# Ledger of designs, part 342: VH-VL binders against q96il0

Target 1, 167 residues: q96il0
Amino acid sequence: APERGAERRDTAPSGVSRFCPPRKSCHDWIGPPDKYSNLRPVHFYIPENESPLEQKLRKLRQETQEWNQQFWANQNLTFSKEKEEFIHSRLKTKGLGLRTESGQKATLNAEEMADFYKEFLSKNFQKHMYYNRDWYKRNFAITFFMGKVALERIWNKLKQKQKKRSN

## First folded at step 14 (VH-VL)

Design Zb49 (framework fv_ebrasodebart)
Fold by OpenDDE, second read of step 15:
Structure Zb49 (fold): chain C 167 residues (1-167), chain A 120 residues (1-120), chain B 108 residues (1-108)
Amino acid sequence: as target 1 above (167 residues)
Amino acid sequence: QIQLVQSGAEVKKPGASVKVSCKASGYTFTEYYISWVRQAPGQGLEWMGWISAYESYTNYAQKLQGRVTMTTDTSTSTAYMELRSLRSDDTAVYYCARDQSYLPRGHDYWGQGTLVTVSS
Amino acid sequence: QAVLTQPPSVSVSPGQTASITCSGDKLGDRFAYWYQQKPGQSPVLVMYEDSERPSGIPERFSASNSGNTATLTISGTQAMDEADYYCQAWKSSTYHVVFGGGTKLTVL
């Protein structure tokens, strides 16, 4: 029987936390940590009279959050997988089983695991560099639009005060 | 200059498979995802899926799940799309397109397209 | 599946303003992208992130978003603007890309 090569469907985890805030909320809500990314999702409030700038800021923040969720979910999955493979390979090389005589999962010592972490970080160095670069770009953009929105709100408040003084 | 260059036109029989290539140049290949989009004659654009160039994570359209496989070769900066169990309704121009990592943003660069004809 | 809805066709006279709408569920929560496609050519990105214009795209192209409707506007429409236009977004839950059905712009 030909061994059906398990096509390792490295599908990206699709599961952003389905945290739903209360329907009557007038502010941003922070959910529990996502089980894959370990990041706490934020549900952004949508004001009734949202300006185009406010909408753009909200979309940027939402997208950046989803970007972070996706990155860390994938990173954690990759890390867990490679860690398990490393442990299995190392135990096999030592002639040790996957379980101890007591039936517990066999583990490696801290020194052996240090080698794994070093290799993992080295292998993923470029990925982390790209992440950091994009993280800065996104946060600078968000900060810039936060400033614009703040100025717009100030201007609108001033216009409203002038209109009230003229009537 | 950023370019995506696709393989040439293919003619296939029903039940066969086709593999289309997309060679990227002018940018760091591993920083972006590649999406595949097809267009049947006289029809609109249909998204097929995306692949991360670095991690090789894939996400396929539900309609094509089980029939499509996307891969990348980072050494040659080339993306591949394989479609299996071809049917007449798979006759289309297939495009590769660049999008940003982790999020399927807008496609700023497109390949020239590859015509795949499925005929008896 | 959340479908982006576009009018199948829009007709304008030269020099007039063309408006193409794209409506979809939660489009107000995601950026819209617009593509121009001429016969026998690949799609070209003409607008990104609701209202941003790529380099090389004429200033007569603009876009906006209101609620769950994105609008592409072409001011001073020219004969060369005759093409199919597609809106695009993505779904947060699945990270799938979604295209509108396309709009044929005819310049009469």
Scores: ipSAE 0.672, ipTM 0.861, lowest interface PAE 0.7, mean pLDDT 89
Fold by ESMFold2-Fast, scan of step 14:
Structure Zb49 (fold): chain C 167 residues (1-167), chain A 120 residues (1-120), chain B 108 residues (1-108)
Amino acid sequence: as target 1 above (167 residues)
Amino acid sequence: QIQLVQSGAEVKKPGASVKVSCKASGYTFTEYYISWVRQAPGQGLEWMGWISAYESYTNYAQKLQGRVTMTTDTSTSTAYMELRSLRSDDTAVYYCARDQSYLPRGHDYWGQGTLVTVSS
Amino acid sequence: QAVLTQPPSVSVSPGQTASITCSGDKLGDRFAYWYQQKPGQSPVLVMYEDSERPSGIPERFSASNSGNTATLTISGTQAMDEADYYCQAWKSSTYHVVFGGGTKLTVL
């Protein structure tokens, strides 16, 4: 049995937790944002009679998702750590405490934080350039395999139609 | 010609640190991760971690977290692996191997290995 | 849970087909890789992305990956194929590399 295009979505509209398995589904589904990467994981539907090419596409998408999640989890942890260190240093320089009178974390105004963001972006510029290169190359590979899968499905439908006409 | 050339054998006492180098040539260094994999005498392959060619992106094996540091020098196309607080069970051949950063192609080229012996 | 299990040894006669298995939870949802290591030498990549063969690797080498088991198949096994074989995959949740324990292939 061929996989129907209408049963396969790029992403499924879903707020279900990744820790709670979905009910039987004919579609991909999206989980909640990861605590560290802040990216929403996609859980891929595995069709009946998945072809080797379809399996390769699914594995490439899963592998790329894990790669991307690991990068952003690391980046977000680094950003948060350096941001806290920057805020602490600036507040110490001003003779201010780390907490407001309301008990919330003390923060700097937008102009003071702009210095941190500029320095963070500057020192991470090369890292982000390499990330973008790899991200685009990975997505081009996925798009290429999506095209191959589409052609395979067209070919299989044509073969099936020919057999129906000859039988 | 694509090559990964590692530094020579090391003999260390328990508690010391070792730093192994891996010089890459014949390809665009920044397009690959460098994995470090060790092999104790008569044992299997054990992954230690990988580093992107840009220093700030690393991933280390859980059991080595806190003892291992991986770095790169893009100007010399060299990766480094430092292992601290050496123990006798760290005696192994240490390999570097490349894996493409934008496609999961596998570790297609390996260094020749560096024997690190930890003995009192 | 992140462990890949291989048989410690496999023996075949020259010209026979050798099959080396690698088992792990939902391994068939990840790419598997295979490495050949001869005594005193560095590992050599023999299969990547489940079933792709690198340039220079003989057509006798093939592989599959489905369910919980990846399999390396060597047809018409030759004495030169005698080596240790390791499977490898990525551990999804942490993007760590994981190797199987290795299989010693003996050609008698």
Scores: ipSAE 0.631, ipTM 0.838, lowest interface PAE 1.4, mean pLDDT 84

Design Zb5 (framework fv_ebrasodebart)
Fold by ESMFold2-Fast, scan of step 14:
Structure Zb5 (fold): chain C 167 residues (1-167), chain A 120 residues (1-120), chain B 108 residues (1-108)
Amino acid sequence: as target 1 above (167 residues)
Amino acid sequence: QIQLVQSGAEVKKPGASVKVSCKASGYTFTEYYISWVRQAPGQGLEWMGWISAHESYTNYAQKLQGRVTMTTDTSTSTAYMELRSLRSDDTAVYYCARDQSYLPRGHDYWGQGTLVTVSS
Amino acid sequence: QAVLTQPPSVSVSPGQTASITCSGDKLGDRFAYWYQQKPGQSPVLVMYEDSERPSGIPERFSASNSGNTATLTISGTQAMDEADYYCQAWDSKSAYVVFGGGTKLTVL
């Protein structure tokens, strides 16, 4: 039976956070959100008798995950950088400092930020459309291989059932 | 007929910049990434980075960060690689090569290569 | 960044089997690719996704990838197979492309 697991963070000597799956996991394990992409990584379970087809599916899913992580990490960095630059520029234009009297980061109100969000979304519209196309194609390929693996597993179970009945 | 055709050989002095072009034909340009790979005389292949045709996904080799910029022009199906602050050890043949943006098939088509010589 | 290690050279007689290895930490968990490069020419993809052969590549080329080692095997090696061979994979955490150092295959 599946045991309830807990998220676990571990830090390498270099200070980089990592995760590990729950002990005795027989399924894929979902980790904590990545610092840069804010996506939860999946640790793929490797069956004891992994077939070549299952191995191909796992490699494809892993590479797709890393591709997706890289895209969103870069996108989030770009968004944060442009947002801070926009806030800094607008506060300077108004003659305001970057910090409040209390030492907090000075912010723009929602109305003022609407211009930034509109410009950012417009500027990145085509980029996101092509990302969605590639993401769709990658998931189509993964789904196709998942179907092949499912058929292989059904066939293997039927073969084993027949062997048991013939002995 | 799938082809990647690169710009001609260049000679640059140290500190200069070089921009190599790679024109694609015979396939849907926006469905592939373009990798840039260089090879110093008598040495192996060194990956420099890759770029998606719409510029939404770009990764550069760590050792070249800050010196390399990759761009595309989808209207002409052309990829560009600019390398700045050239050193004598940047002397190499520079290749472009395509790879699918999904279902990894490897670099199945390569340009003919562009020799960049950096000399004082 | 991951490092892929290949022997600098491999020598075989015509008709014999050549084996070129490519070693990297957990390489068998990633797809491996193989390229052939002849003097003065661009690289040519000879194997992809561990063991798949592109159209036009002779059946005597085969490959495997498990554990830490990917292997390119050329059966009945011919003089025309004399070339430099490079393995390639994606870096296991960063999605960077990594090439092996290359192996010079000499026939004779």
Scores: ipSAE 0.570, ipTM 0.810, lowest interface PAE 1.5, mean pLDDT 83

Design Zb50 (framework fv_ebrasodebart)
Fold by ESMFold2-Fast, scan of step 14:
Structure Zb50 (fold): chain C 167 residues (1-167), chain A 120 residues (1-120), chain B 108 residues (1-108)
Amino acid sequence: as target 1 above (167 residues)
Amino acid sequence: QIQLVQSGAEVKKPGASVKVSCKASGYTFTEYYISWVRQAPGQGLEWMGWISAYESYTNYAQKLQGRVTMTTDTSTSTAYMELRSLRSDDTAVYYCARDQSYLPRGHDYWGQGTLVTVSS
Amino acid sequence: QAVLTQPPSVSVSPGQTASITCSGDKLGDRFAYWYQQKPGQSPVLVMYEDSERPSGIPERFSASNSGNTATLTISGTQAMDEADYYCQAWGSSTRYVVFGGGTKLTVL
């Protein structure tokens, strides 16, 4: 029974965890961390009387979450793959096997790994810069719609008050 | 003025490969995804995949996995779509279209289309 | 993978309101987009983010998206509106694009 060695094979990482929020919830719910992105998904509450503007905000937040999850899942997979390739290459150069005498994965010291981290960060600098640009733009859009929703709610409350006064 | 200009019509034999180009102008290339969409004669639109202009990620239609490759050249603001192992049912007009990378605003500009005919 | 279903054909008289539906599981939880395609031409975006209209698209075009159904509505339909109409959405987990099968709008 090789329990510790038995790991389910996954296809390419694609995003959000599947989970079920409690019934009759009137709040957003936070799920367990996604296996690939290590980010916790938010399940958005859908109010019974959701306005078109509220719906747009929720969809924008959900789409941004999916975009963010997909980016980090792919980034983490790339990092993991390239890290393993780097370690194997360095061990081969040293004339060492991929396993220690105890059967554990052979590792490099912190000084040697620093070379990998420098190379990885340098190689991915432009990609991360574009990610940050898009992340800021997305958050600006979300903030803008949050403001519009807040104004809509204030307007509806004032409109409701005016109707009571006119009756 | 924003334009997507595609390469010219191609006639290919079954088993061959085709590579279609899409040159973008009039906007910041790296702020948009490029989708590839094909349309067989008399049929509907079929999505093939999209690529971020800064080449951070591609996503291909499941049906085309292993046969399609999408690339970009940021120095020339050009996207490419290569389809391999062509079959007669790959005969279609192939379109490129842009959509914003930070928000999915819809495919607001499309190339003129490239007719690829696969016949023996 | 997700499928978007449209009626193959819709026919209206000039000046009448045309309604084109697009159905998909939980479609109302995604943004919907609409494209117009005339023979021999590239598609043109006519509606985006459910109900937003691009510059240059007439006010008679409107759209909604709720539950499992998105709807494109053309009020006061004109002969120039004869075209194929396609809905589009983004898929949930991998952000793939899906198009509806298309609807041929005929103004009789």
Scores: ipSAE 0.505, ipTM 0.766, lowest interface PAE 2.0, mean pLDDT 84

Design Zb51 (framework fv_ebrasodebart)
Fold by ESMFold2-Fast, scan of step 14:
Structure Zb51 (fold): chain C 167 residues (1-167), chain A 120 residues (1-120), chain B 108 residues (1-108)
Amino acid sequence: as target 1 above (167 residues)
Amino acid sequence: QIQLVQSGAEVKKPGASVKVSCKASGYTFTEYYISWVRQAPGQGLEWMGWISAYESYTNYAQKLQGRVTMTTDTSTSTAYMELRSLRSDDTAVYYCARDQSYLPRGHDYWGQGTLVTVSS
Amino acid sequence: QAVLTQPPSVSVSPGQTASITCSGDKLGDRFAYWYQQKPGQSPVLVMYEDSERPSGIPERFSASNSGNTATLTISGTQAMDEADYYCQAWDSNTRYVVFGGGTKLTVL
């Protein structure tokens, strides 16, 4: 029962292979960067005798992590796709093939790529604003539940002290 | 008063496309995702996908990938679901439902449903 | 996609407790939700985040979720509770919304 949380396995939402916290881990564990989102997944420690409130906090943190991972995986995929389309379009406009004489991928210079980055950021400005709003609201909710858990633990300690005094 | 109002019933031929609308009112549209869920006659609920109100991202059921597109129009607080290459087994009542974007509250309000009949 | 398994039907006498189960691999690691649907009507959310009850849903509705099984419990079951009940969760691997097959509750 003491090692229950340390043996828990999680699967990353973007398809990163499953991995486990080390045996006897008593803390949240940070894994390697996700292949698609480039974010490090957090594996949450499950305390012995987890309360319903603690379980709700853990599930909320897991759901928020998965939401965040999926957002950035989709954003990175969109960036890569649009970057390739931009490069191919510009090469076609110049009358150049997609490959060099050596068989390597043809590429654009830094000045040409700067145009793509500016356009991509401008296009996605509103999307990122709404992401930031939801990200802050989600973290506020998590902080609120962390506060509730802390108050629950304080209350339980106070109740135990009162019972010990009555004995 | 919170409500989701869907477009009227449609009859389509196999191979055609249908686009169902879902107009939201009584709340801040951009704070909720819109899910699309269908139900064939006498069958259970089947999730098709969801879209954020600002189109920050979408997620479609794998069975429908390549045939479904979901969009929103924030200026009119309307969500749309387009299903292409219709088959007879796409005959169903199509529902839209909202789910909060920052807390996993579940689908608390549903549209009235749109019957789409696909027949030759 | 992960499958959520519900019994196709459950029957109870008026005033008795109805129990509807929803089973899925590691379902207790996810939030479960419950919907009530009466013939010709849209689904209605009756329970969210495992055990939370929306405003307007009677206190006789309660739910739990642990291990592989989520359970919707209706105490003092009334004729008006006759409906199809669907559980719902998020699939961890695909990030898709998954519905159970539904349970028809009959009060007789």
Scores: ipSAE 0.596, ipTM 0.814, lowest interface PAE 1.5, mean pLDDT 84

Design Zb52 (framework fv_ebrasodebart)
Fold by ESMFold2-Fast, scan of step 14:
Structure Zb52 (fold): chain C 167 residues (1-167), chain A 120 residues (1-120), chain B 108 residues (1-108)
Amino acid sequence: as target 1 above (167 residues)
Amino acid sequence: QIQLVQSGAEVKKPGASVKVSCKASGYTFTEYYISWVRQAPGQGLEWMGWISAYESYTNYAQKLQGRVTMTTDTSTSTAYMELRSLRSDDTAVYYCARDQSYLPRGHDYWGQGTLVTVSS
Amino acid sequence: QAVLTQPPSVSVSPGQTASITCSGDKLGDRFAYWYQQKPGQSPVLVMYEDSERPSGIPERFSASNSGNTATLTISGTQAMDEADYYCQAWRSSTGHVVFGGGTKLTVL
């Protein structure tokens, strides 16, 4: 068999949930909600003449997105696990099985679940406070860099106008 | 003065567990992640995982999943790393290092390292 | 499966420029960091967020990161710069940290 590689091509990762905007798009793109965090990922547009400052802003926004997704994936997992444990405990106390005759998971009514929600919120209060602190600080940093990028673009436009006058 | 001070050297037999501590001082502990990084004799740096100081996140290297546990005690500003089912190739210097939780500034301060020797 | 590749060793004469590379797929889309480690000592952060210097790090240290390659540059290399150098990056959306294999810089 001829092995010239004509039938072989690099296979793009086909199982990944990441999305790509059309080539040379001038806009960011928003994907579907992540299974674990329930947050929508943003694919940032990369300009051909991206400045070092614009690149730093983009990387900071990407890192912040990943941080945020990690937090909420962990929080959602913890919530689901503790909710299931609470339901299991309450059903056991009532002398009921964990599943109905049809094989479905048995559930509690809204009044019983209110106790779980109150306990979960109270237990996680300090963690949410630290999350909010970090979220505010991260957004401050992003806003600061957005301001620097805006100033750079203004300066570049002024430079371009002066360059045209000199030509 | 910012410092990370680790517990002393350990000698363990294969199959045992080791728990290394890292006491932080001179900064707001809850504003930083603590990474654990090990280095076998004559080898490079190997990341093991990191934990947020308020314990809302942990992230472990895939090859250590199931063997490593990281915890923190905010009241004493101390991070811990426990490695179980020790093997001879776990012999290494184990470092803790901080990284800021709201900016990705890198591991700017490191502990002095803890030598863990696993031998029969 | 992300891997950061560094040359095992780089040799330079005093006063010459040393360049240490760190290569990985789409590394330029993530922040790169550089650490210096001397024998018997803990690593020291020498560059962060691609090209920023921590306070106390000499101005002769600089770095860049684009495409698939991050580069640490030491201009006017001195004997005291002899050390192992490690690059580091965030791996992916998993939040895993990845270190390069390290480069031994010899000043001779």
Scores: ipSAE 0.600, ipTM 0.817, lowest interface PAE 1.4, mean pLDDT 83

Design Zb53 (framework fv_ebrasodebart)
Fold by ESMFold2-Fast, scan of step 14:
Structure Zb53 (fold): chain C 167 residues (1-167), chain A 120 residues (1-120), chain B 108 residues (1-108)
Amino acid sequence: as target 1 above (167 residues)
Amino acid sequence: QIQLVQSGAEVKKPGASVKVSCKASGYTFTEYYISWVRQAPGQGLEWMGWISAYESYTNYAQKLQGRVTMTTDTSTSTAYMELRSLRSDDTAVYYCARDQSYLPRGHDYWGQGTLVTVSS
Amino acid sequence: QAVLTQPPSVSVSPGQTASITCSGDKLGDRFAYWYQQKPGQSPVLVMYEDSERPSGIPERFSASNSGNTATLTISGTQAMDEADYYCQAWRSSTAHVVFGGGTKLTVL
């Protein structure tokens, strides 16, 4: 029923596409673009013998992905809303309706839209600079943990060689 | 020295609004989210929402949607939480707490708390 | 609706190991955090990212997070550890913060 369909959809997380990798996947899986952020989510494979360090890296990457998706979902929503408000305002100023005679959305030309893009970029410049700072710091942390995981795997390989040699 | 200093205790009547402030010092304000967490007398911690200091992007707890507004002023390194249409069950100590925007470190510093009493 | 469940109280004798659990569906796939609150005081972060200790937190505090259960362990429990303890987790799909109901630790 439509009521139940609406309720089920309300339960689904907003800002993220519902995506499931193949049941037998042994690798990370890349999903379809998220409706709001337009970014492709990575679904991380969990090995049966995941080390505590590998688990920490996976959780950190997962939280960084969610943070990134939420930032861009919010940005895209804000951009779309302000773009529609700008177009509506300019068309009203010209005495034009929101729809053309053919029923299509009335649009502004590239020259008129340039004013909106310039204002939007200027208004959001500081926000994007802070985003880049945080994105850099997050990727530095991930890279650092990836290095630690690589060293752990090398150490485990060396321990296995020693055990085989002792047998 | 890292500090979060909150505004003083408030007594309000049902239906009124309250606005609590949280002034941050000793760190780069824009590198942290500010969470608001309340605690009713003898009860546990209840998360109300958080705000990004530089972006003013907010996420509110479902039960408070429509009654709460969170804002920041980066020029004064201050976060604000306004709760409207107060009820007796809104009587609580209200805390602000910081959490890093770039690392999932948890709420490492907390304000001293602001007691808001809603009485008829 | 996401819920973290803690026992309302735990009692131990001085020097014993205290164990406080926090349960939630697939909690082990998320970072867990622990806070200590003494009467009349603000909460203090005692464990973050499942098992990490903030600077100044004694080594007798440790924690784990696996499956559906996160656990805070206090070895050689002291009278000064008597407090309310709260677990916390992030919810990635909504970016909501969720606290457990709290556990009163009594050192008898």
Scores: ipSAE 0.662, ipTM 0.849, lowest interface PAE 1.0, mean pLDDT 84
Fold by OpenDDE, second read of step 15:
Structure Zb53 (fold): chain C 167 residues (1-167), chain A 120 residues (1-120), chain B 108 residues (1-108)
Amino acid sequence: as target 1 above (167 residues)
Amino acid sequence: QIQLVQSGAEVKKPGASVKVSCKASGYTFTEYYISWVRQAPGQGLEWMGWISAYESYTNYAQKLQGRVTMTTDTSTSTAYMELRSLRSDDTAVYYCARDQSYLPRGHDYWGQGTLVTVSS
Amino acid sequence: QAVLTQPPSVSVSPGQTASITCSGDKLGDRFAYWYQQKPGQSPVLVMYEDSERPSGIPERFSASNSGNTATLTISGTQAMDEADYYCQAWRSSTAHVVFGGGTKLTVL
């Protein structure tokens, strides 16, 4: 009995963009779209005197970005795989080969592909609902900490002005 | 109450396989990932891998690549960890732990542990 | 592979403050988590996201992060706090979880 080769479930490569911003940058940098997620990574600037709140905000933003990268990288991989399987299955059912007589990759029509998209969306509906919920939670948290950091910066500026007036 | 309940202790011979189960309750199983962590006697915690409960997406520690398989059954809210080609150094308490979706965050809930003994 | 480094042991007298450090590359870019483990028990999360305390964890437990070093602080250490403590983070490049080597806290 031929040993059915354990299909190496292609682990989505950790989509950490290898984009490195210039070391002297004082700003956030946006990288090119990641090849797996198609999302543009942001490299967050780290201030020399980063406060604990600023650090927490940065970590939340970075983690949320990585969460998005991982989600979409995996989703795109799954989509591509299932799409290919669907096409192959449909072509086989039609008695068609994977290639046309001209040697081109055989394709399905728009109507047949519409069935695939409907099925894919239905199958992944719950996943998308969870994603959306978590996306909102994360962004609310980020926005909240952005507010805290803004207040902290205002307070620190006021303290510095008071100290300069007292000297 | 959130609980992770693991299968009982196992004794295996070298070269055998072991499959440990982890039944989750008290939360929506498909919203979280499950991590597996082992601890050899008198040693520290060693992360083995994680699995998404819904997509069955997995990430394994490099040291265990090819020997470990993690799976989930959403109908029973149960995670499984299979370790193959067992060696004496695989003798450990194996834990399942809950972590957040898509990222291996902190493990807020742990199973009671499963002792796996590999002996000749 | 970047390893989280902890002191193997820390000893404190009752009522004193215990400090356990965890150092690792890029720990300043990731949240640290802390676990308490008593003999024969499962680990318990005691601190998450560098400085957040789970419900049910005493206020004497606190944590902070400075650069690439996370610190767990136990003020007014009690005999019941005697345990192994582990720090944990994850690697962005691989999404792997990493534990520290653990610190045995002894209350003398």
Scores: ipSAE 0.635, ipTM 0.842, lowest interface PAE 0.8, mean pLDDT 89

